# Designs tried in a protein design chat: miniprotein binders against q8wxe9r568to878. Part 2

Target 1, 311 residues: q8wxe9r568to878
Amino acid sequence: EEEITVDVRDEFSGIVSKGDNQILQHHVLTRIHILSFLSGLAECRLGLNDILVKGNEIVLRQDIMPTTTTKWIKLHECRFHGCVDEDVFHNSRVILFNPLDACRFELMRFRTVFAEKTLPFTLRTATSVNGAEVEVQSWLRMSTGFSANRDPLTQVPCENVMIRYPVPSEWVKNFRRESVLGEKSLKAKVNRGASFGSTSVSGSEPVMRVTLGTAKYEHAFNSIVWRINRLPDKNSASGHPHCFFCHLELGSDREVPSRFANHVNVEFSMPTTSASKASVRSISVEDKTDVRKWVNYSAHYSYQVALGSIW

## First folded at step 2 (miniprotein)

Design A9
Fold by ESMFold2-Fast, scan of step 3:
Structure A9 (fold): chain B 311 residues (1-311), chain A 88 residues (1-88)
Amino acid sequence: as target 1 above (311 residues)
Amino acid sequence: SPEELAEKLEEIAKALELLAEQLRELKKNGDPEIKELAAQLLFIAELVRYLAKALKETGDPELREKLEELIEKIEELAKLVEEFLRES
């Protein structure tokens, strides 16, 4: 019954370049939540891989948690729940707190620098306008570092991938309803050689094709949304691009706005992983030795891929 | 065999890109259906190029079998496009 769970959740946000997806701007926010079932006042001490205690950390064997990384990180802009003794933290870097009983609460948050050079995948997008016709094409490639292992089953997956293409308000009339396209992947269509079948269907309804997942206009986001449940796909090999194609025929050249979307939004989650490389090194509970200790990690990514100037 | 097949796929991708370029020139005469076909050919060329790279790196026999079938269908498509260009 004496138990404490520490949830470390990273939130990556930023802007990456068109083409190679170099990180132009980024923020990594780490939130640490506690859920404890401890008798009495239960004064607790949490130790992170804080660079300022590297080489000087003194921890009892029973308090040591399994290490998820060899890195030591800088903690920026630390903010604490009222149960944390901030003076102790500023003087010794020890996170000393008395947890709220039986409710999940945010113990602290801080910012870090993203240590990786690349994101799990890159998204290259091209837009083409010719008269009243608009085409949008995207190529999604798994990063070589993320996909170094050829077996997709041993890689940490990107889950619930959502790529949103903002639609100018002038074009919304061309999207009659959500899910109307409900089409098969382009990979399956290419295998049959029927790639030009859509040329027989000219009209106001947009043509959308994807090689993996689904794509449709979703009004809740005012965007065309490309959804992929899991990357890498279990049948994918390194170097396979996943593709999105959209063709729109507007009523006239005057329906083409002088301004188009400046970016594409990418969002996904990665379980049991950390964008910050934040790691819980120790957990101790004053006057208690038989406490069950759990640490969970998760990362959520939400960023913009620049399209650059268009038209 | 995987290396030879990958080389053939790269050659096919180049041919599709050339056909797409010819279709783009024809669109100057106001044929909107041709524009989509050109875009589809470029999309297929990109896909074929990356599948060729995957085949070279993995040598996957299942991928090889599927790509051999795909090549025949792509060659059929290219022939139809060439016939269309000839009749324009």
Scores: ipSAE 0.000, ipTM 0.183, lowest interface PAE 17.0, mean pLDDT 73
ESMFold2 (binder alone), alone request of step 2: mean pLDDT 82; pTM 0.783

Design B3
Fold by ESMFold2-Fast, scan of step 3:
Structure B3 (fold): chain B 311 residues (1-311), chain A 87 residues (1-87)
Amino acid sequence: as target 1 above (311 residues)
Amino acid sequence: SPELEKLQEAILELAKALEEIAKTLEKTGDPELAKEIYRLLEALFLIQAALEKLKKNGDPEVRELLQKIDELVKMLEELAREFEKRS
């Protein structure tokens, strides 16, 4: 009957360099959500791997949660829900709160520094313009520098990978609106693109090819969107890149904008992982001993990759 | 054209590799062939991209090479289905 669930959700955002995807700018925002079913106005205490508590934490055995990391982290710019006693936190680093019963809410948020040296994969993109012809090509490689990629026992997939190539408004007329009808065959995708790009009847229709996943113009994002359900694919470890290719033939040089997007947008999620290395060390509920305690972790990545070449 | 000659040579080399993979798959059922199949697909898409750039030069050989690539993609897709069937 007595139960509390803590969801630790990380959001990585940033800008990475062309080629090797060196992290140029980044921040990690952690949000902690609570959903509890506790009788009465229960007083709860949450313990994180806060570096300022290292060596001074006092936790009863029944309150200890399974460890997810040996790291201790700095919490920056902490902001709390009104149910948290902020004075207690500032004076002792204890997260003391009375949760809203049966209501999922954000207990707190804070910023950290990304602990990894590299992201789970790299994306190199080149864009070339020759008269009225525009070509975009990307190469995606799994990174051996990302910690989860090195150890098969700890490897966690990148899910719902979305690589977005912003399309100038002038080019939208050359794309069909997002189709409800799926397209599964690799040959059909290749032949469809070739037919559109090779015939005078469909002369300006873009030619798009991918070696993994699907690629379509999606109006909701004003972008060509390359979607991959899961990385690594069974063949990612081969060392060969996954490729995206797009060729567009415009009616004239006037349709090539004087300015183009400088970046490609990359977005994906990793379940059961933490980008911040934030870890729940303890959960206690005052005057209650028979409480079921759950902790879930997830990380969402959203960042910009610089284009390799443009014009 | 020197670039077109190199692309023709690359296509012939890929076709030869594809035939070897087909023979090996029939004889051994080697699961590691999946990596080679995807390697060849990646190489084919790179060659197709290069040929698309040359298409506007009006070279009739370019269209014949693009048709050859379509044929090779069809063969690789069949091999990929055989691999999935054995996995």
Scores: ipSAE 0.000, ipTM 0.277, lowest interface PAE 15.2, mean pLDDT 74
ESMFold2 (binder alone), alone request of step 2: mean pLDDT 77; pTM 0.709

Design B4
Amino acid sequence: SPELEKLQEAIEELLKALEEIAKTLEKTGDPELAKEIYRLLEALFLIQAALEKLKKNGDPEVRELLQKILELAKMLEELAREFEKRS
ESMFold2 (binder alone), alone request of step 2: mean pLDDT 71; pTM 0.567

Design E6
Fold by ESMFold2-Fast, scan of step 3:
Structure E6 (fold): chain B 311 residues (1-311), chain A 82 residues (1-82)
Amino acid sequence: as target 1 above (311 residues)
Amino acid sequence: SKVRVHITVSGDPEQLEKILEALYELMKKLGVEVLITVEVKDGKVTITVTIEGDPEALRQFLDRVKELADSLGVEITVDVTE
């Protein structure tokens, strides 16, 4: 019955360069959520791998939690829920709090520096414009420089990968309905390619092809969305790229805005991993024994990749 | 060092669909980056392929594309630059 769950959730956001996806700007935001079912007024203490307490931890053996990293990290811009005693934190770096019963709430958040040199994969995109015809092609390759990709046996997947190509508002009329195009429908795509080299102003459908996953226009995002359930795949493991191709025929070259194709949005999750390397080192509940303690880690990535366009 | 190769393929749409499939399979197997553009005019399809990569991998890619084009009776032209 006595139970406390600590969810450590990292959010990576940023902007990466065209081609090699060098990190140009980034933020790593860690949010720690608590869900507890504890009788009475329970006082809890949470200890993190905070560099400022390295070698000076005072923790009871029974309160020690398993860790997934040997790293100690700097916590920047710490912000706390009102139930946290901030004076205790500033004096001892211990997070002392009385949790809200049976309610999942954010205990705290902080920022850190991304510990990796590369992201889990790279996305290179090229855009070509010829009159009223627009073509976009992307190449996706797993990064061997990312630590979780080095050993296939311990590799953690990138899940629910979503790559969004923003569509200018002027082009939305060319998408009559959402269309799902898989790798095995090349014949249908080629038949639709009869619209290539045409100046048709009617809603002729774009031609799209992917070598993995699915691609379609999704109005909710005002974007063409390339979805991949899980990476790496068989071909990702061999180091070869996964590809996306799209051809769109507009009614006039005047429908191509001067600032279209600025970026591509990439979003995915990595379960049981941390982008911050934040680790829960200890959990204690005052005057209680036999408390079930759970710690879950997850990382969500959401960033922009620069697009290269030829006008 | 990397080499750029431009391949132009033309023919009937039905014949060229197999070439498109083969191009994507070869991209996956040989690790070359390929930009494919497709133009349809007067019932003919022209596929232009721009490739950048290792010279030996590109050689293998080109040989396979030529074999496929020959089997389908379509014409190809190839231009190579540094």
Scores: ipSAE 0.000, ipTM 0.162, lowest interface PAE 20.8, mean pLDDT 75
ESMFold2 (binder alone), alone request of step 2: mean pLDDT 70; pTM 0.607

Design K5
Fold by ESMFold2-Fast, scan of step 3:
Structure K5 (fold): chain B 311 residues (1-311), chain A 90 residues (1-90)
Amino acid sequence: as target 1 above (311 residues)
Amino acid sequence: GKTVFVEIEGDPEELKAIAEILKLLAEELGVEVRVKIEDGKVEIVVSGDPEALELFLEIIYALMEKLGDPEVKELAERIKELAKKILEES
């Protein structure tokens, strides 16, 4: 059967500010993968929402793909698989290629800019040092437009959310084994009149508590890792933040660095979305009209949230 | 002394009011507080005796959760009265 599948994947990288998570620097890498099952020597043409062809595109009606955006984007630093005729692209912006038989391969990649003003959620973190005791608390809130006026269970999700808090090598011994994860939120403690700094642990074993997901030290990342399978969850609709709390008791004051951490790492994926607004406008296969055409979009986000020093 | 760093975000006028309340509570609890308000953000640095510091931090986190709430002023006044009572009884 005659078919071609185009996978458009965006990779967002950047640094955001402490508190409101304003984007301080970023870039987006878009990768396009092809998987085709086409008879004969199939010459294919791919049409993107490339700003340089706006108003000058010529596409047969049968080749038009469903509209995903009205935006036209700038493609920077385009790089192509050997099956692409780069001279054709350089002269006419047409992506002309003969796909590899029955194997998924990367047709091309390029750089773009983030199409939105804000990220799907914000992460605010507070840190405290009390002698040899270190406490970290984070509050995660969904951005306006993702939960404010919509059912959170029907929104396009942020999946496999990973928030990593770097741990100094000197502290690794305190995470020799998994700590017991509590179910009580820090908010519940505060509302009951319990002080943040009064949370105690028998001996030097760390305490980690989350209101959603799981948290533990993961040596592969040299970090405490807060994992959430999906955001927004049903409780995001209540306007309450999702919280992470960690209490760590070090062996001495000398094990406390002059600063706790410079940043927290945030990583997650969003299906059926595009960070770049890159869109497939057309797919044609020469001398064939009975071809099934599929386009899938996904975005992966990996960025740093800036933190203040402890002094 | 022990030192804690806390950051609060919100409406500039509300943050100024909260900062003034926190400064008064710090004086009553014997805690040293430095507050900086810039571009809709309040940075608070707190130092003091462990017991007083713990009570003060509890007040800060309770206020942070109520930030933007029309009742935040009433909550702050009630916490101030409680802090005074505790100081008189300790």
Scores: ipSAE 0.000, ipTM 0.120, lowest interface PAE 22.9, mean pLDDT 72
ESMFold2 (binder alone), alone request of step 2: mean pLDDT 64; pTM 0.482

Design M1
Fold by ESMFold2-Fast, scan of step 3:
Structure M1 (fold): chain B 311 residues (1-311), chain A 80 residues (1-80)
Amino acid sequence: as target 1 above (311 residues)
Amino acid sequence: SGEVKTKTVTLKVEGMDSPEDALKIYEALSKLPGVESVLVTPEDGTVTVTYDPSKTSPEEIIKAIEEAGFKAELVSVEEK
């Protein structure tokens, strides 16, 4: 009947070092979306673990939400939907709003700091360039320094892991020396040049091998993409790395830079977790006591792993 | 005469317990003359090397791994 759902989504972006994946630069953006089905003129208040209200919080028992953390955080660069009374926020830190009925919308966003010292896993990459031949190998290992990884019974998975190695589209078209175009043939597609692991090949082809997941060239990203549905892998020994290997041959008349790429892009999601430790402490709806209240958390990570020294 | 015949050797490696160990082995082998491709699989404890037998040998590959601080044992050698 009467209900309100609050979705808290963290977006981690940044740059990590080659080797140990030390965080060199980062941003954490938190977005809060509301979807409500409330009758009448519904004036709502949202309570976060905002350090500036610690000790001054005024909340009715019926409005208290289950706690996800004992931490209090700093909210930077708060931006609000037009339904929020910003003057009230600036004067009292109260998030007061009249929600759009039956429409999912972004109530607010803010920046904070990453709550961990390490990311959920590390990616080490080695590249070898020899004339027109390029070799790339990556090793992926779960990080024991990440809080959610310390206890297997409470571990939260990294889902839809995507590791992208940028490759110019021109190189993909030149992966095969022999043309497959003919008078009655279809034009060669970019993914044909990225075919891998076959003993029945009629020409030079990129070789890709992975110990977990899949890898192929994906034109939408102009990249070779290593995809893993879920980490950690249930069948792998703890601490042992997963491997990606790729060998590219661009043709004997072309030379490549001394490095395959300057960086590797890593992207994945973690359900029911927070990168910021942002927590909804309370939800109130004025003059209503029988409102069903839901809070969902998720974190999305998208960052670059450097392949060289950073000054 | 432009054709290069390659061989692939698979080695079992002891002491490869971290990504740092895998990288060290990869770098040592990639610098060896005649090595065309190196695949290090720490999860399996194996290293697979594709090489030109006129420029290097399984014995030299094992020696390079040992000089890097690991113990290697020959598992198989496969022709092209």
Scores: ipSAE 0.396, ipTM 0.797, lowest interface PAE 2.3, mean pLDDT 80
ESMFold2 (binder alone), alone request of step 2: mean pLDDT 81; pTM 0.755

Design M2
Fold by ESMFold2-Fast, scan of step 3:
Structure M2 (fold): chain B 311 residues (1-311), chain A 80 residues (1-80)
Amino acid sequence: as target 1 above (311 residues)
Amino acid sequence: SGEVKTKTVTLKVEGMDSPEDAKKIEEALSKLPGVESVEVTPEDGTVTVTYDPSKTSPEEILKAIYEAGFEAILVSVEEK
């Protein structure tokens, strides 16, 4: 019946260093979406762990939401949906709004600082260039805080992990082969847990091997894409790295470009977590005490890992 | 039956700074089923392993080096 759902979604973007993945640049954007099914005129009030209201909160016990953090955060560059009374926010920091009935909409967005010291895992990538041959290898290790527990299922997972290795368009042309239908396309070989076999021959498809997940060339990203459904997995608890290997052969009369890759792209989602440490402290609905209140958290990470020069 | 086909993998190992380190790597790799020979060249920081691909793989070789306390980069794989 009477129900309101608040979805807090963080988007982490940035650039991290080669090797130890130190955060060199970052941005955290938080979006808050509302979906409500409330009868009549429903004036709602949302309370966040906004540093500017610390010590000045006045919240009824029935409106208090479970805590996700002890931190108080600074909200930067707040932008609101038209249903929010911005004058009230500027004067008192109260997020006062009349929600759209039965429609999911973005109530507000703001920027914060990444609240952690390290990302959930590190990705170290080494490249080797020998004439027209290029080899790329990556080692993925869970960060200490995410691998300390011996049972990986008790840790908050990284889901739908996608590691993209950009492939120059000129390389795709060299590796295209005529299909059964006469179309030329780049073909990729993927072996999960199998031996690496022999190296590719001149002008053939890339040789790819992974110890976890799958890897193939995906035209939509102009990249070789390493996909892992969930981290940590059972082997992550032991501290062993997950590995990706790729061998590219560009042909005898093709030179490797002086700058073909500056970075590897990493993307994944984490349910029930917050990159910003933004937390919903309270939800109130005027003149209603028996409202069902839900808060969901998710963090989406998309960042670049520096490769360095490979010429 | 038929001839056994072997493969040779060359790895560059980080942290191999002493003869003792080289010995640890050689011992760890020699324990893997399907490894036929191991050649460690500390001067180059390289390890060359000849193996039966039906019994082990470069992935297992890399794991063995990691478990011995080192990190390694696969340089090449050659058929013999």
Scores: ipSAE 0.000, ipTM 0.218, lowest interface PAE 15.7, mean pLDDT 75
ESMFold2 (binder alone), alone request of step 2: mean pLDDT 80; pTM 0.745

Design T1
Fold by ESMFold2-Fast, scan of step 3:
Structure T1 (fold): chain B 311 residues (1-311), chain A 81 residues (1-81)
Amino acid sequence: as target 1 above (311 residues)
Amino acid sequence: SKYRLTIEAEDKPGVLAKIYEALSKYGVDIESLIVEHDEERGVAKITITVEVESEEQLEKLLEELRKIPGVLSVEVEKLES
């Protein structure tokens, strides 16, 4: 009859070094969304693994939620929806609210720190320029602890992996947009479904190769986009990196800036996991004991990888 | 990939719990869940937006959902950004 669903979503952003992808800068933003179907005046209380209530929390047994971590975390820069009584939170750290009926809304957001020591994979990229020819090559390798000693099918995946290589505006004319693509020359066919370049402008069609997933120019991002549906794949445990290769022949040396991009953008999601280790410890609804309570966790990663050397 | 599941089920308290158990078994993320009651027909329409790992995972989930007692139909639609 009555139910409430709490979605805890972490957003990791940052900058990692060339080579080993050491975290140079990072931010973890946690957003909590509520969707509830509750009758009457539904005063709700949410309990997190907030370090400031460790050892002092008081929770009724029926309100306890399954714990995903033993960690207690520090919540920074908390911001709340108008339905939250912020004075109560300031004084007691209790998240007290009256939810919007049948409407998914963001209850609150806060900053935390990344709970792990390494990202799920590393991306190493090398670029070379020789006259009007530009080559970009990337090597993607799963990190130890996220895949190396595990069955790829049993660990939590990185989903919808998107690696974006920014393309200078002057080079856009060398790429065909996806909506225009049909059967092309032999060279385009050899590209394995990658963007085929423009035949009406300077330079030959770009050559793009990937060992996993797909790669093509996507105008929405002004980038060459390497897409992988799931990592690790069955071959990730073999220790061989997944590779991306791109070769561009521009019309002249003048179209090649000495440093056309400082970074590659990496984006992916991990279901049922948390980057912050934020955990819902309790959910209560005033004067109701038969409420169905659900908590879902997800993490979205979006960061920049410095362009670097071949290893 | 994101999908919208539209489930018609008998309007009984335990049905949604069983549906969520199936979703949890396959590790899918729930972005939204809406339940609409049709008292005249004794049926609930449950609309769930989920993110799945693969189409194969989705097919297994759909098979499990259709086997739940009280589930009358399951429709699936792939969402576009």
Scores: ipSAE 0.000, ipTM 0.073, lowest interface PAE 25.5, mean pLDDT 75
ESMFold2 (binder alone), alone request of step 2: mean pLDDT 80; pTM 0.747

Design U1
Fold by ESMFold2-Fast, scan of step 3:
Structure U1 (fold): chain B 311 residues (1-311), chain A 80 residues (1-80)
Amino acid sequence: as target 1 above (311 residues)
Amino acid sequence: SEEKMEVTIRDEDGETVFVEIDEDASVADLRELIAEYLGLSPERIKLEYNGRELDPSKTLEELGIKDGDKIHVRKLPKES
């Protein structure tokens, strides 16, 4: 069979403000991967919604791909696999290439700007200290300003949501570290006769509650990690925030550490969406008219929510 | 360096274990500990970090391995 698959993957990185999550810093990296099964000479042309070809694109009807956006975007810092004719791109903006046979590879990458004004949800966090007691609360609300959230026909989930609250090293002793299924301490088997480490964990354990998902300390991240498999949830539709609460007691005579996390880390994926609004407009294969063409989109988000002064 | 660090060891089956170890310990020391835990000889396991094989003669500190980092274990077939 004659087939070509194009995967468009966006990586959003940034820093957003406390409370309303205004985007303070960001960048988007787009990677395009190809997997093809094509016989003979397989010279291919890929057409993107590149602003520099707007109004001047020449595409056969059979090569047009279903539209995902009406936007045209600027491509910055383009880098190509060796199979791409870069001279053709520099002169005409055409992405001309001979793909590797039956091998998934990165055709190109480039940088863009985030196409939305808001992120899919907002996270507001409050931290309070009262003597030796520390409390952290977060409120998560789905954004009505994100375009995919406003159109019910285009609403796409945020998957594998991970909200990480960095824990000062001085507080780590208060948490249980073996919280993931299947995780074990090697020290449990080799502690006697070994000079390395201890399986002991000391201190009083914190109270953690969430209204959706799970929350626990995960030492791999040196953080309390709030995990939600999918947003929006049924409660998101009612307008009620999803909440996280953590309370810990450091001890009656202990001084609170002078440094605490100034940011909360948020990470999640959105299938079938694009953060850049990069879109494949056309795919052509020279001398072939009956080629199965697939385009997949995905976006991964990883950003910091500023906490500001919290002490 | 007096401080101990904890590294996360992941195998090909997705099993994870935590190892508390001195940052000046060698990769060879870590490999021996993991091999003993798995019931294998050290030459039958390969440790990698960020997709690269770790040199047994170097310390974890020299390789830039830090507290909380992930190290992957690959089991090698029995050589004859």
Scores: ipSAE 0.012, ipTM 0.343, lowest interface PAE 9.3, mean pLDDT 77
ESMFold2 (binder alone), alone request of step 2: mean pLDDT 79; pTM 0.744

Design U2
Fold by ESMFold2-Fast, scan of step 3:
Order: structure tokens, then C-alpha cells, then sequence
Structure U2 (fold): chain B 311 residues (1-311), chain A 90 residues (1-90)
């Protein structure tokens, strides 16, 4: 059967200020992947909400796709797969291509400017040093419009939230060797007065506490990783911040590095195109009218939050 | 026996506790784990609030059963967190 699937994936990357998380530097990269099952040599045309064709768009009724936005966007630094006729694009802005059959491939990529003024949440972090003792605290607040006062079940969520605090190599010895934790180990820790919301706080290990999700050292990232499955929290209408705390006792104040991490890394996914506002307006296949057309959108955010060190 | 505790954050935790223990004892253990005051939480089993003065055995709670933790008082996550942090210090 004749079908074509277009996957639009936004990737937001950047650097935001400490405290208010103002965007200091950003990049939004959109990648469009195609997966098609079309008989014969199929010539396809893709239409985006490209500002340069606003008012000059010619689309047949059968080719119209439901739009996700009223915005028209500027496409910067377009790069195309070899199957795209770039001369046609440069002359007319038409994305004309002959897709690879039964193979998911990247048709094109381009850069845009972030369409919003505010990220979904802010992360404020404070660090303190008292001799050989180091403390890190973070406060996570949902931004205006994403508050817990609205029904969390109907909002577009931030999923698989990962906040990483880079740990100097010299401090790794103070964390437990990564290992698989069984139910039995978790039960034992709880019954012996283990700390709340943490799986890696015991004995000489750093003390870690979170009010939502989990936190532990993960060697794969050389970082303490705070993980939250979903924001906003579905079990609360509270607008109070979610918090992370870590207390570490080094063997000597000489183990406090002359250079500490200047940032905290934040990553999460949203099942929408909120970052770029890129939208597929039309899909056509030459000389074919009985084609099933699908468009999927996703956005991934990965950025650094400035972390002012007190040392 | 082991009971499964569904926390305020939707997190599941397994707790080993004796059948002879009171609901008040279980509530204290859970409150300590969560960094909250026992008075700020209540335990729900099969849709009913557990009486702190009764034992788990008297209430028919069995090995593997699930108990939900619900906030009774208005203690913000930030306030609970601050208390837990202070308790972890000397």
C-alpha cells in the first residue's frame, strides 16, 4: 500500500543564565526524516511553513496537511540529502525529492530561531564550600503557563527530564561504584533509616536528597544525575519548587578543585514542535492520489544552566 | 512482612515491617523516609484511612499489600525538603 511518513524533530541547544534562565545563546536544529512505501519511481514534494513562500503557496486540496501553527518561519542553513533537487529549492523553495524506498533517512535539516521567550521551567542552583565540605542545592520551578494550577494530565509534558551535575574526576572516589540495585537492597536501606528519595546515600557516600524523582552518581556521564519522569507532577497542584540537595565531605580542603564546573546540564523531551514551530503544510506524490500521509512531531531540549561557583 | 508504599510523588517503596507493629509505627517510618512530620501524612488502605492505634494484623494488612500515603496537612515540598536537609546535618 502507498504511504509516506514525515518525522519532524526539533533539537534545542543553548546556554541560559543562572537564576532567571534567560537565553544567552541558543540553536534550534530541525531534522526531517522520511520513511516511505511507494510503488515505482515516486517524485515527492514537501511544503513547510517557509516565510519565503508566504502568500505564494500553491497547494492542491488532496496534498494539504493539518497545520500545527499559524506562524511562518525563516529556514537557515538548509542541508539536503542527495535525493533532493537543490536547484529547484534555491530557485523556487520547493522541496522536490525521490525518496529511498522502505528506508528511514534524513531528507533535510535546517536551523531556526527559538520561537518562545521562555523555556518550560527554570533551574536555580547554589553551591557552597566550608573547608572540605561541599553542598549543591537546586530549585526547579515551572514557568508561567506551565504551572501546577492547570490540569497536568492535559498539558504537553516535559518527559525524561535529566539534570546532570558534573563531578570532578578527583571526587569520583567518593561515590559508590555503579551497580544494579535489587529490590532487596532497596528494602534494607528503607528499613534501616535510609535517606528519602535517593538510592545512593549511605555510609561514606555523599548525602543526596530530592523532592521528586531520583538522584545518583552515574559514571557514564561523570555526573550526579537527577531524573524526573514527567513535569508537571501529575499528583500535585502545588506551584512550589522541586528541589535537589547534595552534601559531600572531601578528605581535605586541598581536594576542592581550582576549577569547578561552570554549568549544570539539562535535558528533556516534549512530544511537540514547540522549539521551532516548523510545520508540514503539504505532501504530494506525483501522479498518485491514494497515498496515506503521516506527520509526527517531537522536540528534544539540551542546554547548560550557568552555575556560579563561590570558589 | 513486606508492604508496598505509594508515596506522595507516586514513587513505590518496599518496607519490611512486623505484623505486630502499629499503624503509628509504620507512619513514623514512612514519615522519616519522606522527611515529613507523621502528623502531616495519613495512610490509606483499600480506600479507607488507617487508624494509628491499631496493628497491621488487626487491620488485615497482608504481605505484599499496597498502602497509599496522602498529605494531611499543608506542608510544601520546599519546607519538607528544608527539614530533611537540616535533619541530615549535625
Amino acid sequence: as target 1 above (311 residues)
Amino acid sequence: MHVTIRTLDGEEVFVRIDEDASVADLRELIAEYLGLSPERIKLIYNGRELDPSKTLEELGIKDGDEIHVVRRGDTSPEEAFKKAVEESRK
Scores: ipSAE 0.000, ipTM 0.174, lowest interface PAE 17.2, mean pLDDT 73
ESMFold2 (binder alone), alone request of step 2: mean pLDDT 72; pTM 0.629

